# Ledger of designs, part 3: VH-VL binders against UPF0173 metal-dependent hydrolase Caur_2542

Target 1, 243 residues: UPF0173 metal-dependent hydrolase Caur_2542, of Chloroflexus aurantiacus (a9wi57)
Amino acid sequence: MATLGRNVTITLIGHGTFHLTTPEGRNILIDAWVDGNPVCPEPWKARVRENLAAIFVTHGHFDHIADLVDLARETGATVVCQYDMVPYLEGEGIPAAQLVGFNKGGTVTVADVRATMTTAHHSSTIYENGQIINLGTAAGYVLRFSNGFTVYHTGDTCVTMDMQIIGELYRPDLVILPIGDHFTMDPRQAAYALKLIGAKYAIPEHYGTFPILTGTPEALIEHCREFGVTTEVIALKPGESVS

## First folded at step 1 (VH-VL)

Design f10 (framework fv_felzartamab)
Fold by ESMFold2-Fast, scan of step 1:
Structure f10 (fold): chain C 243 residues (1-243), chain A 121 residues (1-121), chain B 107 residues (1-107)
Amino acid sequence: as target 1 above (243 residues)
Amino acid sequence: QVQLVESGGGLVQPGGSLRLSCAASGFTFSRYAMNWVRQAPGKGLEWVSGISGSGGSTYYADSVKGRFTISRDNSKNTLYLQMNSLRAEDTAVYYCAKGTTVTYLGYFQHWGQGTLVTVSS
Amino acid sequence: DIELTQPPSVSVAPGQTARISCSGDALPNQYVYWYQQKPGQAPVLVIYKDSERPSGIPERFSGSNSGNTATLTISGTQAEDEADYYCQSADSSGTWVFGGGTKLTVL
């Protein structure tokens, strides 16, 4: 397995949920589908709660926020999200003092991480009590750690030329991107996204959780070869880490 | 020592309502998801509803959606199931079950002894 | 929608190995849990996360989950193991589903 050597540990919790430990030892989550997540390893249901400092929310679909309110209330973690989600989350019981709302193009610093919200081409709604609730627009994040290590999580998205701009401006070392097809990029689109971004490492996500999510890391690697992309694909199983 | 004690069961007519309670002790109630599971006489187990530790997330089986409401009072260490528009098919022993995590998915580590609900005229 | 299929009954002689199956399309991607229920009593968890045993459950109980079938195995079955056994898993949407139950008879 690849070694990053950058004092940041990245763990796939399952599907679209990631746990990261910063160089300072701070724990953060990207998205929050844990307890109801069919592929989340049982020990990680307790472990994500240990010293959790922040949760970064990419968008409002159930498979990304199902445990958000409970984790935030239990741990006191700061919830970092698109501004339009703030009233909804406060109404669900997250204290206002734990909510950091901002928007695409902006940067905030939370848990010693500089986070820039990026665009993602996807929907962001939840169906609740017979109503469709709009939770803004889908987003990704560029997370720059204190030592300069930079992670770009694309969020749920199709491939877009905007990824080239993100690659040029932020120069991410590692990209986390979906390959599941159907609801997000397929492996071929994801390989093209890696060509646009130019990162050294990639961690695929959002595949294999349900039968309809048919993309595979093997197909991603094949299409990277097709496009002349030299990015190293690090296929983590749920519960596996790279550091 | 974890204890779960259900109450509120009884005989009710079709279309009627009942509220079940589960009194919990021996653990930090607010830190664990709680569930209701039922068992019709001589039949198997059926999961009915789950609620997260904070009460912020609730989940229901399709058979009870729109009719049953799960809730909890963490200050009283008590879980509730409000059952409306009851049908003969709802006749069962209702068990209170403690999860192993804050949300509903945690497997059912401890169970109460159950309370019988009979829906008949 | 997930359905978990168990045989309605299994019979074994004392000291023999009992195997109870639980089959379902979602099982390759889901953890399986097993509960023992004796007449007039609440269910008791005997296996969690496919193969783990809770503290206090005898080591003769073991579990596996391979392909579309999970199996509860009781080695050297004892008379007190006679009970109904239920498998449980999450469906693809994260709700809970139980198998129909298997009556284990030790004769």
Scores: ipSAE 0.000, ipTM 0.412, lowest interface PAE 16.4, mean pLDDT 87

Design f11 (framework fv_felzartamab)
Fold by ESMFold2-Fast, scan of step 1:
Structure f11 (fold): chain C 243 residues (1-243), chain A 122 residues (1-122), chain B 107 residues (1-107)
Amino acid sequence: as target 1 above (243 residues)
Amino acid sequence: QVQLVESGGGLVQPGGSLRLSCAASGFTFSSYAMNWVRQAPGKGLEWVSGISGYGGSTYYADSVKGRFTISRDNSKNTLYLQMNSLRAEDTAVYYCARSHWGYSYGRDFDYWGQGTLVTVSS
Amino acid sequence: DIELTQPPSVSVAPGQTARISCSGDNIGSKSVYWYQQKPGQAPVLVIYEDSKRPSGIPERFSGSNSGNTATLTISGTQAEDEADYYCQSWDSSGNLVFGGGTKLTVL
C-alpha cells in the first residue's frame, strides 16, 4: 500500500468510519459504524476496541454512530462531538466525563490531537423508538497532529466554497471526503472540493457500501484531471491503511 | 505476470494514418488506466495519451489533440491509438504503459511494453 | 505549467553516491516518479511517490522531494546502474510530464 511518511496511520474501517494512530501511538476513531457495517472486515471489529482513546463524531446519522455508545462505554474513549449531541449521548449512557462538546470554528485537544470542527452541509437526525431526534448540524474536522501533519475530514457534505477557506487557513496534507453520490458529493463535486482545498493527498469514502452509492475513485481521478487538481487519490479498501 | 505487447507500427507518409494496438494479459485490464508514451530517436520520454479503466475519460498531450484518438476494448484486453494527420515529429517508439493502482491511480507507469516504432517519412 | 529540468548527464565512480536532480516550480507539492531506461529496453519504475521503492528495486535507490527540487539518490553505485533516468510528475491541468532525462555514467 501507499505510504505518507508522516508517522500517522490511517485505516478505512468501512463506509465513513476511519481509525487513526497518532505519532504518540494513540488510537482514535472518526465516526463509529463497525459491528453492523457490512463492509467492515471481521478482524477490525475487535481491533477498533484496542486502546481506543477518542471517537470524533461528524453527525448523527445511524451509519456514523450506530456503535458509538457501546464503543465509548466499553473502551472509556473520549467522545468528541457537536455540543447539541451531548445531552442525548449522556442520556444514552455515556458518562459525562467522557463527553467533550464544542462547535464549528472551535478547537479542542484530545488524545494529543488538536481538532477544529468545520461546517458540513448535510442533515443530522436519527430515528429511535418512533421518534425523530435532531442531533444538531453536520460537521467535519481538521485534525492537527503533534508533528504538524494535518488531516481534513469533510464529514458528509456537498461541495461548498467554505472548503477554500479551510484549505487556506489549515493547509491540510490529506483530505478524507465522500464520493458516493446520492447522499453526498458525487466524484465530480468531490474533485472540485479538492481544487478548493488544495491538499496533497485524498482518501475517498462513503461509496460502494450499497448499490446506490455509485461513485468510484477512478471517476474522482478523472474529474481531478478535468479541474487541474494535482491531489493524489489513495483509494483504500476496507481494512487497508496508509502511513 | 503482467504483459503488454504493442503492434501496428511501421513506415507512413506525412498526412497519413496508423493504428496501434496493445494486447494486455496477466491482470484485470478494466481495473487499470492505460497510457501511450513515446520516445523520438535519441530523445526523451513524452506522455501522449491516457484512458481510464472503463474508457469514460480520455486525455491527450497538446501536441496530439485533435489528431490522435485513444480507445480500449475491455472484452479483448486491448488498448488502441488511432493516429491521423501524422507529422515527421511524430516519429518515435510508442510504448503502451499501465498506471499503478494504490499509489498514483493513473499518474505513474508501473509496467511498460517493449514499444513499436512509428516512422513518418516521405 | 510545470517544466521538469534534469541535468543531461551525471558521472560517478563505482561505489560512490550518484545524485540526479529534477527541478520544477513547487514540485514538492506533487509526487514524483523515477524511471530507469537501459539501451534497447523499456523504462522501469524505480521510485514512486517521491521516495518509495517497488518490489525488486535495490535498497541503494532512494528519493526525496521538497520545495523546487526532487532528487534520485543511488548509494554505492554499481556498473549495472548505468542508464538514462527520467523524473515524472504532473502539471496544473493534470497532464503527465517527464523531465528531459539524465544519462548516468559509471566509470
Scores: ipSAE 0.000, ipTM 0.430, lowest interface PAE 16.5, mean pLDDT 88

Design f12 (framework fv_felzartamab)
Fold by ESMFold2-Fast, scan of step 1:
Structure f12 (fold): chain C 243 residues (1-243), chain A 124 residues (1-124), chain B 107 residues (1-107)
Amino acid sequence: as target 1 above (243 residues)
Amino acid sequence: QVQLVESGGGLVQPGGSLRLSCAASGFTFSNYSMNWVRQAPGKGLEWVSGISSSGSYIYYADSVKGRFTISRDNSKNTLYLQMNSLRAEDTAVYYCAREYPLRGSYYYYGMDVWGQGTLVTVSS
Amino acid sequence: DIELTQPPSVSVAPGQTARISCSGDKLGDKFVYWYQQKPGQAPVLVIYQDSKRPSGIPERFSGSNSGNTATLTISGTQAEDEADYYCQAWDSSTLVVFGGGTKLTVL
C-alpha cells in the first residue's frame, strides 16, 4: 500500500462513501451510505459514528445520502451541502444549526478543513413518498487541510475540461474519482480526467458495487499509460485506509 | 419461512428447449436480485445468469449468452430461465438462488437462499 | 478475468483445524464468499464478505482474504463439516466466479 505521509487518513467505506481523519484528529465523511451499503464492512458501521465532526454531501442520490439524516441526527455532525438541499434536510429533521449551505465556486471552513464546492456534471434527485424530489445540482469538493494537503473529490460526474481549471487553481495532491461506467466516468474517461487534473495520487470509487458498474482499477491504470499519466492509483478495498 | 422451488427440468435432445421456473415464498421477492447457478454431474458450481430486483438489468455467463433468457414476474413471485439450443454440456442440476439480503439495490455478490435444484439432461 | 483455484481435497482429523485456500489474481481486492455443499443438497452460505458468518453458522467457521489468497478456516472440525466447499468472488469483467471446489474429509 502507498503512504501519503501527510497526517490525513483516508478510508474507503464503500462505493462513494469516504471517511477521513484530519491532521487535528477530526473525523469527517464524504457522502453517507453506510447501514444499507452492501460493501461497507461491519466494524465501520459503528466506527463512522465515532466523533463524527462533519459530512460533506456531493449530491442527493440515494447511494450518497441514504444515511445522511440519521447520521447527522445521531452524531450532531455538521452537514455541508449545496444550499438548495438545506430546506429539505431541515424538513427531514436535521437542526438548522448543523446545516452549512453554500454553492459552486464558494469556500467554507468546517472541522478545520477549507472546502470549495466544484462543478460536477450529474443529476441530483431522491424518490420520497411517491415523488421525485430535486436536490439541486451535483457537486464535487476541493478539501484543503490545515497542513496544505489537498484532496479533490470530483463527485459523480462525466469528464469535463473544467477539471483542468480545478487542477491549475487548487493543485490537488490526491483525487477521488468514479470509474464505474454507466452512471459516471468509465476507466478511460477517468484516466483522461487525471491527465487534466495532474494530481500525484488517485483513489478510484463508485465501481464493483453493482454488476453494471463494470470499471476496474486495472483498466484505469491501463488507460493512464495510454494517456501518459503518471498519477499513482491507490485501489482501496472497502475498509482499507491510506495515510 | 423462506423458500425457492425450481421446476421444469427434464430430458431433452440436443438442439431442444426447456423453460425452468423458480417459485419464491416467505419474503418480498421484488426486493431481491436472483440468479441461476448450475452444477454438472460430479462437477462444481457454475454461475449462469442474474437479474436485478426490477428485471431491468440482466447478465449472462459467456457459455449461455444468446441461447438462454432469464426473466421474472414479480406479481407471481416467479423467476424463469428459457433455455434454447441446448447442448450436452448444459446437462446439470439448475439452482435458483437469491442474492445475499441487501436493501435498496441489486447485487451479485453472494447467494444466501438456494432452491433444491431441478435436473436438466441433454442427451439423445 | 479472474480464475479461482482451490485444492481438490483437504483431509483433517476430528477436532483439528482445517484450512481451505482460494487463490486468484488480486483476490484481496474483492469480496469472497464460501459455500458448503453436502451430497444431494443445495449449497449453504457459510461466510460472506471475506470473514462474516450468516446467522446459524457455527463460530468455528472463519474467513480471511488478503493479497492473492482467501482462506476458509474451520477450527475444531466436526464430522458434520465433511462436505464440498466452494469459494466465490464477484468481478466486474467476469461477474460471478466460483472456485473448482474442495472436498473436505474428516477422518
Scores: ipSAE 0.000, ipTM 0.428, lowest interface PAE 14.8, mean pLDDT 87

Design f13 (framework fv_felzartamab)
Fold by ESMFold2-Fast, scan of step 1:
Structure f13 (fold): chain C 243 residues (1-243), chain A 121 residues (1-121), chain B 107 residues (1-107)
Amino acid sequence: as target 1 above (243 residues)
Amino acid sequence: QVQLVESGGGLVQPGGSLRLSCAASGFTFSSYAMNWVRQAPGKGLEWVSGISGSGGNTYYADSVKGRFTISRDNSKNTLYLQMNSLRAEDTAVYYCAKLIYGDKPYYFDYWGQGTLVTVSS
Amino acid sequence: DIELTQPPSVSVAPGQTARISCSGDALPKQYVYWYQQKPGQAPVLVIYKDTERPSGIPERFSGSNSGNTATLTISGTQAEDEADYYCQSADSSGSYVFGGGTKLTVL
């Protein structure tokens, strides 16, 4: 029901994967769990591949990068990630020319989007052939579009006072944040994060995919009321968009 | 080295109760969801119940819902399964299994050796 | 609840390739995991995330997941590979589902 009015379309693909279309009509993805994602709608498996310009990676856990290498190789999309992930991804077969590695506090411009990497308090590893591979530290992004519309994707994280600094410096219009509990914030912690950030809109993610991820948008809205937070919660179902 | 050791199995009459335990070592117990998977004699594997790392969320197969209760004591690194109103069809080897779930795919990376529960006359 | 279908048995001569299938409507949308179980023993994970092999599992074990069917492949099958093999995935609600199992006989 909400309208952003800023010529940016945001679609929840499912769980932690988001598809965005920029004011220029460029398609970008935040994280890449599509083909094996139990909540991804069938039509979106093909659609995420259409004219994909860039993939922004928050961290190296399976449910955020499972399809990253395949999508990047197949589409030619630029992969934007923490610098320490670059050697691993290059070794997996993503051409060096498609990899843009940087780090927290830095800003890069890809697909007409100005992206600043932020901190997130979470682990960032993958398990392959019984080995634990460290893929750097978990991150979020502040994405500023050509028309000034600004999205803060927190990545997977607990609540942290750094969110207040991010809110004050970047003044995001919309925040994407996890509410699933167990591995990320629960709805009450997420509501407190929204209090620190101060954005007009919020899209919850990382909930309902599996029974253990018990957080709900309804609980988030209740706790926003508890903390006096006026942020409008836009609860997208997988495959739903806001524009 | 990861070890899961089940105990508490035995012979019980229909309608009776039994409590299984699983002692875990070699990993940070509170960080992982734990599960019970059973196998009837000569049959395949059947998932029974799961519990989150914190113990705050529990899950049950329809066949045991309302009769079985999963719990854990993270201070003792121990998983439990309280089985009530036991039926002949609950006869099985019960395995304790460690789950990789959530930020990782859901699968069982380590299993205990199992404990036999026989529900008979 | 989603069913995963496996053949009840597969026979192969030593040194030949064994293929065990696992079919289900959710497999194009879900990862598949494979477990080996020898008589009187607990299951052992041999393949995770469709294609990945845990440390300590011989190189001859491989997996794939295409269309509605996942396949466990054992190249150059050895006598010690004789066991029951189970596939596992999840239904749309995230509940864990096992296939009926396949007895691999190596003659």
Scores: ipSAE 0.000, ipTM 0.402, lowest interface PAE 16.3, mean pLDDT 86

Design f14 (framework fv_felzartamab)
Fold by ESMFold2-Fast, scan of step 1:
Structure f14 (fold): chain C 243 residues (1-243), chain A 123 residues (1-123), chain B 107 residues (1-107)
Amino acid sequence: as target 1 above (243 residues)
Amino acid sequence: QVQLVESGGGLVQPGGSLRLSCAASGFTFSGYAMNWVRQAPGKGLEWVSGISGSGYSTYYADSVKGRFTISRDNSKNTLYLQMNSLRAEDTAVYYCAKEFSGYDLRYYGMDVWGQGTLVTVSS
Amino acid sequence: DIELTQPPSVSVAPGQTARISCSGDNIGRKNVYWYQQKPGQAPVLVIYRDSNRPSGIPERFSGSNSGNTATLTISGTQAEDEADYYCQVWDSSTHVVFGGGTKLTVL
């Protein structure tokens, strides 16, 4: 397996959920679909709960927040989310003291991570008990660690020229981006996104969980070559890590 | 044990043709991109051509575009380089090299190299 | 097009640290590979993706890559480390690009 050499560990929990250990040893999660996630390895259902400092939420779809409230209540982790999600999450029982609401373009520091919320072109709605609840707009994150290592998680999104701005301003070392097609970018569109961003590494996600999510890392790599993209694709299986 | 064995080198006159072969063993050949890298006498390494594991994508150095053709036969675990319109500056040891990353179009690094086969282009 | 510049030669005494540079515009954004080549032999990969050692490569070999310079470091250099060393990156226009090579002399 690839080695980053940046004193950060990134683990794909499954589908769209990632676990990261920072250079200072803090554990954080990006999105929170664990217990009901069919591809999450059994040992990681317990491990995500160990010393969890923060959960960063990209958007409000069920496959990204199904375990959010339970994990936040159980661990005391800080939940970092778009401002419009805060009243909903308080109503679901997350203490206000654990909620950090902000918005696109803004930056907050949580644990030992400096996080900037980015645009993502996707919906952010949940259907509960016959109600349609709008949880704002979908987002991504630029996470800058204490040693300067920078991760850009695009969130669920189509490709957008805004990714070029993110690449220029933040110069991410590593991009986490969806390649599954149907609900997100396909591998060819994701390869074009990597051309706009210019990161050294990419970890694909949101594929293979269901038959309809047909994108593959192999197809992503072929389209990166088509577009002259130098980004190295690190294909993690659920439960696999890179550090 | 992973091995690559080149063959097909030799002496050829300017304007002539040669076909190089690289026999692979000890790994799943179709899972890896393959490269040809050459080294002129007393000079450094120069990348010549690369091919994806499936054979779908091929890439060439500007110096050989239109003259050289890379191909592979995954059923025979063999890589080829067809060299046409050879020039004196094509004189070099030609190495077959395996991409280390698995099924990947990246020609980023090579972890296994053959012993090389000498191609001499002279009148 | 990226151009990789290496010093043509580096000399060290046995037991000393050898440092071989590979300079290129924004090379820190690329993955750097290092190869060792002894006379009459094929190249051997000694560092992949900037700083990682393949199985079988001694721990005295290490690498770094930042800004415009990548460096291969050989600590406690031994006689058997005498060889030519090449850095390599991938570039979108020229694909695989090698540095000119550095002859390491251990004397």
Scores: ipSAE 0.000, ipTM 0.422, lowest interface PAE 17.6, mean pLDDT 88

